# VHH binders against tRNA(Ile)-lysidine synthase (tilS), part 7

Target 1, 344 residues: tRNA(Ile)-lysidine synthase (tilS), of Thermosynechococcus vestitus (q8dih2)
Amino acid sequence: MWGIHHARLHTTLKTQQWLPLGSRILIALSGGQDSVCLTRLLLDLQPHWQWSLVAVHCDHRWRADSTANANFVQQLAQKWHLPCEVVSAPDLPKTEAAARSWRYQVFESVAKALDCTHVVTAHTQSDRAESLLLHLLRGTSPDGLATLLPSRSLGAIQLVRPLLGMTRAQTAAFCQAYGLPIWQDETNHNLEYRRNRLRLELIPYLQQHFNPNVEEALAQTAELLASDRAYFEAEVERLAPTVLREHPPALDRLRLREFPLALQRRLIQCFLRQHLKRGLNFRVIEAVRALMTTGNGSQTASLPGGQHLRVCGRWIELVRPMPPPPAPVPPDPGERSPPPSPLY

## First folded at step 6 (VHH)

Design U5 (from P4 with S105Y; framework vhh_h_nbbcii10_fgla)
Fold by ESMFold2-Fast, scan of step 6:
Structure U5 (fold): chain B 344 residues (1-344), chain A 130 residues (1-130)
Amino acid sequence: as target 1 above (344 residues)
Amino acid sequence: QVQLVESGGGLVQPGGSLRLSCAASGFTFSTSGSYALGWFRQAPGQGLEAVAAISSSGGSTYYADSVKGRFTISRDNSKNTLYLQMNSLRAEDTAVYYCAAGTYYGSPELYEAAWEYDYWGQGTLVTVSS
């Protein structure tokens, strides 16, 4: 039976066309409430969309009960007549980032093997709000705040997040209302994880004392920032050739002065990304921007790799550590002379 | 950005009355598009149920059998607002009530079909209890 969340998702899919009629879709099914909610919604909408659905469960082997979790997912998928692939990690991931990268590799490989055109993950509006807050507290750039897009490319397939319109409270209520079995992950209550502390302490405090719709407000901010990022990325691509010099690497500081502050910062960031592997932050960008108006010979402090930027007339040049003294140039062999030995 | 925002919900005793309002922004009821408007509700543990709907011209209405004679749907295109007057409320009317707008040129038999609607409000809770 359809509920309000079925209706809303159906409407969103009609207008956005994220999961076209007749698509073959790979569902990331962890067994947690969000993924179970997602799977039930897609199964219920399937008759209207003529989708082919298949699930994949990524067993990270993080915990002693990971086998029991995989068995739970397989039994649920069997009950729902949903084909399900279980893929186990060959090595234990060292970090959450490594685990995430491995999952996305699995999504691509399984989708390719099963001819799926789309993979769906159960990220919610609450996940988006949590990510935005974590990035804000860390002091990232505006681009870092544009988290969890509704749809993006993942290799040759499309990654879609259909639950971005639902909060975690709503997915929990959905599972409860529809009598859906879920697998409880004990790590979700461990307050040593900063994201859990945001979820269990800070967001409830903000809901009670500031804005009961704070998750929606934060998620909308992330959405707006994502569209702004796309616009600025296109603009930077158009303008970079007029500002950036490749040999030797430099920024045209007179040209930079002509642009609004936002474009100045993004063009500087574009330049730095081409030459610095790490250490890109607000402070570094502002240090470079300060060179736009300083006297000839002014320099930044040392950057990663012993590099710095220095004003040379019109240009802010990237100065690398001095190369070893040049080896003596071998004598020019001169014009070709035939060998003295008898030729055949 | 298209939005529908419900208001007027609350706690009432059996036999009481409430008027729900649905304010639309980002589009207008009176312009091209011929929006059919409706009210749906979802009670705890139940599915989405069509309650009432009104055609773009206002000349045709739909009511669920459970609410006929008690509820009245109306629209004010000048205020871009949809209303539901609820009289003689019963405990079984307890639900979250949702406003919906559909762009289809209405066949009255489709007023019950949630999938025919293109825009949905966030809902307003109506609790009928002593």
Scores: ipSAE 0.604, ipTM 0.871, lowest interface PAE 2.0, mean pLDDT 85

Design U6 (from P4 with S105W; framework vhh_h_nbbcii10_fgla)
Fold by ESMFold2-Fast, scan of step 6:
Structure U6 (fold): chain B 344 residues (1-344), chain A 130 residues (1-130)
Amino acid sequence: as target 1 above (344 residues)
Amino acid sequence: QVQLVESGGGLVQPGGSLRLSCAASGFTFSTSGSYALGWFRQAPGQGLEAVAAISSSGGSTYYADSVKGRFTISRDNSKNTLYLQMNSLRAEDTAVYYCAAGTYWGSPELYEAAWEYDYWGQGTLVTVSS
């Protein structure tokens, strides 16, 4: 039975080429309504696309019923004649970030083992709206608001999110209309509190009092920001070799002055990202930008890792912390063994 | 940015009439890729059902057996708008109505094939009830 969501997804796949004809696709199947909806749509579209489909279920071991969930998924996959791999986590840390990292590691590993070219996840338009709001409330850059891209690289394979055009309400209605069995998520975890509050309280409030189509509006904003980010990323890649010096690490401050403010900030961020592992924020970028017009020898305060940036003529150079002075060697009354032989 | 936007749906009593409109933006009906246009509907718990379709020239039309004699499809290329005049409405006509555009129509049997259409509207609800 072909519905409007089949038709819309089929059209999107024709125009965007996210999942080319004949691709071998790994489907992330949690058993929840979104993943079941995704799997049913792809199974129904399969004859038109000649895909090879295989499912993977990531058992996080969050709950005592996780084994029952995995069994449900395996039974559903068997009913649909869909090969399914179940991967269980050894005692995951209780954070969303750690769970997400592990899932993507599993996707890449299983896809490589089964020679899949693409992995698909069931993120929806509602997920995209929620993520944009969460990042906005945390106080992120515009790039951070461009969340949940429709397609991106995951190692050597492509990660695709075919359901970004559907809300969670639409995936629920789809599952009900097609009589699909779903695994009810009885999650009672503090780690999901903020997202749950957004779903149950804030989004309904916004729909009632501001815009009944707020999820679509927020997702479209994320899409537009993603396009802007892609443009700036390409421009930074083109310009970085003319501004950034690798050895010793430095920024050409005379060249930086030639660029608009937005590119100055992005080129500085590009440089800092190559040399700092954390702590990149607006204030750090602005501190570096201030060095474009200061006198020789001017420097920033200490950055993450104890490094700082200092003006040396034309260049804003990265100054790494000096190795700590050698600790005094305490007198050792005797050594237990002689130095190793030159033969070894 | 290609969009199809339906309007004109609503609540109507059995035997009543409604006119649905579908406004296209981001492309024109008279461009080099001539568009065939159609109306589909989907009732709760049912699949997409082709209702009516009209060729790029307006010279050929398709109607589902359930709506023949009651519904009339038409297009205005100068206004980039597709219409569906719905007369003698019945309770079983209750559904969300979608407009769709496609670039190839070799034969009438293809008008029923949802996968042949390239663009889809957001839908407009038609409820036929006392």
Scores: ipSAE 0.577, ipTM 0.859, lowest interface PAE 2.2, mean pLDDT 85

Design U7 (from P4 with G106Y; framework vhh_h_nbbcii10_fgla)
Fold by ESMFold2-Fast, scan of step 6:
Structure U7 (fold): chain B 344 residues (1-344), chain A 130 residues (1-130)
Amino acid sequence: as target 1 above (344 residues)
Amino acid sequence: QVQLVESGGGLVQPGGSLRLSCAASGFTFSTSGSYALGWFRQAPGQGLEAVAAISSSGGSTYYADSVKGRFTISRDNSKNTLYLQMNSLRAEDTAVYYCAAGTYSYSPELYEAAWEYDYWGQGTLVTVSS
């Protein structure tokens, strides 16, 4: 039965071309309301798009009932005539970040094995609003606020988030209206998780006291920031060859001074990302930017990895740490003088 | 940015009337046949039901059998607004009403096909109860 969410998603897919006609799609199916909603929508749209659909369930082994959850997902997939692969974590993930990293590795691996062109996840407008708030509260650049893009590369395949136009309340209502079985995960109510505290306490407070449509407003802000980010990334790519020197690595500070502040920071960030493995932040970028107008020989404090940047005429050059001195060579034994002739 | 915004919904007694409005922004209603405009509704536990549709010229209108003689669809291109006049309302008319616009040429065969419409409003609730 085709509802308003089917119609809206179908329209979005026609205009954005995120999941082209005939694609083989891997659906991340956790069994929660969002993933069940996503799967039902895609199954109902499938005849119009000639997709091949397969599901994957990632069992993190975090809960004693994780096996029951996997069984629930397999039974639902079987009822819907949807092929489903269940992948269990070899070791228990220690953090949310480790769990996410593992899931995405599984998505890429399974998609490659099954020749899928796309993987879809059930991130919602509510997830996008939560992520923007988490990034804003921890402190981040505008790029960090452009969270949960509708589509991005994941290795050789495309990762797509078709539910970004629906709130969690809407996916719950969808599952209830269509009589869909869902798996209730009690970790969603654990307030020790920062994201759950935002969802259960902060966002309701904002809805009550500031804006009933705050989730939509925050998600729209993230979308606008994503567009701005794409524009600046294209400009940096165009301008980098005129500012960055690869051998030896350096920034042209005379050229850099010609650009607006935002481009100066992004060009510096582009240069630093090529040469620093970690520790890139606002303070480091500003330290480099300060070298644009200082005297010859001026340099930054040590950066991660012992590197620093130093002014050499028109160039801000990357200075790498000196190699350690060679190990000491033990001295050869000396030869003693011969004994003296007879004393008589 | 193309946007459709519905208004005029609310609580009404059986036999009463309401007029829904759909204001369009980000594009202009055309009389050349570029846009098909319609109203859909979705009641709790039901799918989308086409209610009424109007051609770009306003010369052709179509109505679901359940609303014929009671509802009237109209458009005002100068105000870029679509209307649905609902008379003799019944309990079974209770639903969220959605305005929809298609960029295809209007066709009587396609007015019920939700997948042919390219833009959708946020919806307005109409409750008919005593």
Scores: ipSAE 0.597, ipTM 0.862, lowest interface PAE 2.1, mean pLDDT 85

Design U8 (from P4 with G106W; framework vhh_h_nbbcii10_fgla)
Fold by ESMFold2-Fast, scan of step 6:
Structure U8 (fold): chain B 344 residues (1-344), chain A 130 residues (1-130)
Amino acid sequence: as target 1 above (344 residues)
Amino acid sequence: QVQLVESGGGLVQPGGSLRLSCAASGFTFSTSGSYALGWFRQAPGQGLEAVAAISSSGGSTYYADSVKGRFTISRDNSKNTLYLQMNSLRAEDTAVYYCAAGTYSWSPELYEAAWEYDYWGQGTLVTVSS
């Protein structure tokens, strides 16, 4: 039966065109309430969209019950006539970051193997609110707060998050209302994980004492920040050729002075990202920005890789360290120092 | 941004009356050829049920057999608002009520097809109980 969540998702997909008619879609199916809700919605919408649907289950092997979870997912997929691939993790660090990175690598590789154009994950409005709070608490730039986009590129395929309009409470109610079998993951109650503490303690506190609709409010803030980020990325791409010089690498400081502060910082960041693999932060960007108004010959402190930036008239030039000495040449077999002789 | 916001729901005794309102923002109702408007409801454990629909001109209405003669749909384009007057309420009318907007080109025969609508409200709960 078609419910309000079917109708809303169908409307969103028509408007946004995130999952085009006839697409072959890979569904990330963990067996938890969110992924089961997502899969049931897409199966019910499938006749209207002529999609080909395939599921993938990532078995992290963190617990004794992970095999039982994988079996549950396989049985559910069989019942729903949904092809399902199960991929087991190699030995990974038992962290959320390592697990997440591995899952996205699996999504890309399985999608390529099965000729899928899109992969969908069951991230919800609640996940978006949680991520925004986690980023705020650790101290991140506005770009870092633009978390969990509805659609983005993942290598050669498109990653889509169709459930961003639903809270976890709504996905739970959906599964209950439609009698859907769910795998109960006991780790969701483990307060050792920061996200679980946010979910079980902080978000309820905020709902009770500040705003019952805090999840929606935070998710909307993340979405607005994402649109601002996209605008600035497009502007930087357009303006970079007028400000950045490739050979030798440099920033045009007279041109930089003409731009608003936000664009100055983003153009500097764009330049630095081409030359630094790590260590890019607010302090470094501000040190470079200070060179826009200093005298000729002024320079930054050493940056990662022994590089620094120095003012050369109009340009803020990237100065690279001396190259390392060439690899040792094998010694000439004839080059021997004779031992000292008593006669000399 | 397009928004449909329902109001007027609540607890009412059997035989009572309620009037639901749906205020649109981010787009304008039109008297000529723009939006067909409707009310849907969803009771616990049930799917979406079309309750009533009104054409873009306001000249045509449709009602589900279960509510015909008890409910009246109307629109006020000057206030950009859709209404549902609910009389002689029964326990089986208990549901979350949603307003929806679709293009004029969509047939009255398709009013009950939820997938034909382009915009949906947040919903308002109507509980008919003692």
Scores: ipSAE 0.590, ipTM 0.863, lowest interface PAE 2.2, mean pLDDT 85

Design U9 (from P4 with S105F G106D; framework vhh_h_nbbcii10_fgla)
Fold by ESMFold2-Fast, scan of step 6:
Structure U9 (fold): chain B 344 residues (1-344), chain A 130 residues (1-130)
Amino acid sequence: as target 1 above (344 residues)
Amino acid sequence: QVQLVESGGGLVQPGGSLRLSCAASGFTFSTSGSYALGWFRQAPGQGLEAVAAISSSGGSTYYADSVKGRFTISRDNSKNTLYLQMNSLRAEDTAVYYCAAGTYFDSPELYEAAWEYDYWGQGTLVTVSS
């Protein structure tokens, strides 16, 4: 039974060509309403696209009922005649970053083993709105606001998010209307605490008191920011060789002065990302930008790792702390006697 | 950039009439005269049903058997607007109505195929009840 969401997704796929005709696609199937909605939509569209579809379930083992969830997913996949791989996590830190990194590794590994060219995840318009709002509340760069792209490279495969045009309310309604079985996550995860508060408290408040279409509005803002980000990334890549020196690391402050403020900040960010593992924020970028107009010898406060930046004529140079001097070599316990001839 | 926006929906009593309008932006019916335009509807728990469609010239039309003689589709290329005049409305006409635009088809049977359309509106609710 073809519905409006089938029609809209089919149109988007024709226009954007995210999932080409005949592709072998790996579907991330958690068993939750969003992933079940995604899988049903792709199964219904499959005859028109001649795709080969395979599911993968990433069992994080964070919940006592994770085995029951994996069994539910396998049974659903079997009912839908969908091949399904279940991969269980090793012992990992219970952080979003560790979980996401592990899932990406699983997607690449399973896709390689099964010859898949694309992996699809069930991120929705609501997820995109939540991510944008979370980043705004933390205070971040425009890059952080350009969250959840519809399509991007993941190693040698393409990662696609076909449900970015649907809200969580719409995926719930879809599952109910089509009588789809879903796995209910009855417990909160520590990793999702802040997102759970946004989802359960803040977004409903905003919908009731400000804008019932706030999720769409926020997601559209994220989309516009994503296109701006792509433009700036291409421009920075083009300009970086004219501004950045690698050995020793430095920024050409006279050339930086010639660029608009947005490019100045992004070129500085590009430089800092090459040399700092973390701690990049608005304050650090602005501290470096202030060096563009200061006198020779001016420098920033110490950055993470003990580095700082200092003006050396034309250049803003990265100054690393000197390595500690090598410990004195202990005296040889088997002291050698001096040659007998020269000694008295 | 391409957008179709429906209007004219609402609550109406059985036997009443409504006129739906679909305004297009980001493209023009005159310069995009090869577009087939149509109306689809979807009631809760039902699939997407083709209601009516009209060719680029307005010379050929399609109507679902359930609406023949009651509904009339028309287009005004100069105003970039598609219309659906709905008369003698029945409770079973209750649905969200969607405007759709697609590459012109030479086969009339394709007018009722949702997957042949390239652009879809946001929908407008029509409720037929006392």
Scores: ipSAE 0.613, ipTM 0.873, lowest interface PAE 1.9, mean pLDDT 85

Design V10 (from P4 with A113N A114P; framework vhh_h_nbbcii10_fgla)
Fold by ESMFold2-Fast, scan of step 6:
Structure V10 (fold): chain B 344 residues (1-344), chain A 130 residues (1-130)
Amino acid sequence: as target 1 above (344 residues)
Amino acid sequence: QVQLVESGGGLVQPGGSLRLSCAASGFTFSTSGSYALGWFRQAPGQGLEAVAAISSSGGSTYYADSVKGRFTISRDNSKNTLYLQMNSLRAEDTAVYYCAAGTYSGSPELYENPWEYDYWGQGTLVTVSS
């Protein structure tokens, strides 16, 4: 039976074309309330969209009950006549970032194996608000604040987040209203995780004392920043061939001067990302930008990897480090200085 | 950006009356696609139920059997607003009420189907209780 969230999601999918008619979709099913809500919504919409749906459960093996969670997911999928793959981590992830990276690798590989064109995750409006706050508190560029896009590329497939229009409170109410079984993850209440502290303490405080609609407000800010980022990414792609030289690598500093500050910074960032593996930050970008107006021969301090940029006429050229000199060869061992004679 | 904003909900005693309004922004009722407009409701633990709908011209209306004779749907294209006059309210009318806009096809049977609508409001709560 369709509820308001079915109707709203259906409308959004018609307008945005995130999950085209007839697509084969991989659903990330953790067993938590958000992923169960997502799966039920997609199953109910399936007849209208002619989708093929399959689920994947990523078992990180972090907790003693992870096997029970995987069994719960498999039983639920079986009841819903939904094919489900369970993938267990070969090595325990060392960090949250490693776990996230592994999950996305699994999504891509399983989707490829099953001919899925799209993978969907159960990120909500609440997740988007939490992510924006975490990035803001950590310190980041505006591009870093544009988090949890509704749709993005993941290798050859599309990653889609259909629940970005629903709060976690709404997904909880949905699961309760439709009598859906959910897996209660103890880590969702563990205040040792920064995100849980934002969710359980800070966001309620903000709702009570500042804005009851703060989750929506923050998510809308992230959406606006995402649109701005997309615009600048498209402009950089269009302009890069007119500013960047590949052989030898260089930036056209006369052409850079023609652009607004925001594009100057983004074109420099684009260039640096092609040649440096890490260590890109505001100070590095500003050091390169300063070379746009300095005299011939001016250069940056050493960048990551021992490289630097130097002004050569029109160009800001990337200078690669010299290979280390070969090990010194000792002098011919037959050469000796005679001892000094005494003086009288 | 297209928006539908409901107002007029609240707490009312059985036998009472309420008038719901739905104001549209970002498009015009008469010039933006000849919209059919409707009211849906969702009671706690229930699915989305079609309540009433009105054609773009206002010449054709639909009412669920549960509300016929008690509710009246109307539209004012000059004010870009949809209305639902609710009389003789019962406890069973307690629900969140949503306005919706969809492309008019001429078939009254389509008005019952939530998937035929292209835009949805945020909803307004109507509680009928003593």
Scores: ipSAE 0.622, ipTM 0.875, lowest interface PAE 1.9, mean pLDDT 85

Design V9 (from P4 with A113S A114P; framework vhh_h_nbbcii10_fgla)
Fold by ESMFold2-Fast, scan of step 6:
Structure V9 (fold): chain B 344 residues (1-344), chain A 130 residues (1-130)
Amino acid sequence: as target 1 above (344 residues)
Amino acid sequence: QVQLVESGGGLVQPGGSLRLSCAASGFTFSTSGSYALGWFRQAPGQGLEAVAAISSSGGSTYYADSVKGRFTISRDNSKNTLYLQMNSLRAEDTAVYYCAAGTYSGSPELYESPWEYDYWGQGTLVTVSS
């Protein structure tokens, strides 16, 4: 039956066009409440969107009963007449980063093998709120707070998160209301431990003492930051050719002065990102900004990779260390010196 | 931008009456090229059911057979508010009631289709005790 969450998701998909009519979609199905909720919603919406749906289950082999979980998912998929691929992990480090990286590699590979154009994951509004808090507590730029985008590229396919408008409580209620079977087992890993503290301790505290709708508020903040990020990325792309010089690499400091502070920082960041492999941070960006008004010949301190920036007239030029000399080439073995002529 | 907020729900005895209101913010209910508006409900363990809808002009309305003669939908564009007057309430009317707005101008038959709507409220609970 079509419920309020079906209706809300359908309108979101119409306006955002994340999952076009007739698309072949790969659904990440863990068997947990969120992925089961996602799968049921998409199956119910399928007739209106003419999608082809395929599930993939990533078996990390961390839990003692991971095989039972995989069997549960396969049986559920069979009940729902949904093709399902089960992929078992190699020997991975037991970290969420390694697991996530592997899952996304699997999604891309399976999608390509099955001609899927889109992969969907069951990240919720609660996940987005948790991620924003984790990034905020770790310390990050505003762009880093724009976490769990609704849609992004994953290689040649699109990754979409249709459940970002639903909380974990709402997905639980959906599964209960529609009588959906779910897998209750948890995976033990460090990131889940930190997320578990936020989910079970901090978020409930914030809901009780500050704002019952805190997950929605945090997720909306992440969404606004994502929109701001997209706007600035588009503006930087448009403006970069007027400010950045490729050969030799440089920033036009007279042009840069014409822009608001936010665009100055982002244009500098764009330039630095093209030339620095790591170590881009607020201090480095500010050091470059200082060169916009300093005298000719002013320089930054050494940057990652032994590079620095120096003022040369209107340009802030990137000064690179020289590459190491090529290995010596041995003499041609076919070329022999002629014997010496006896002088005297 | 667009937000719909329902109010007026609560506990009522069979045969009683309630008036639901839906206040819109971030947009206005104008007559020409405006939003068509509707009320939907979802009872525990049931799907989303169209209750009533009113065209952008206010000239045509839709009512589910289960509520015809008992419920009246109306809109006040000057107050940016949609109403549902619910009379002769029955236990079967117990549900969360959602207001919805859509920019379509299709036939009244399409008003009962939840996928024709673009914006949804958070819902208000109506409990008819028996």
Scores: ipSAE 0.496, ipTM 0.821, lowest interface PAE 2.9, mean pLDDT 84

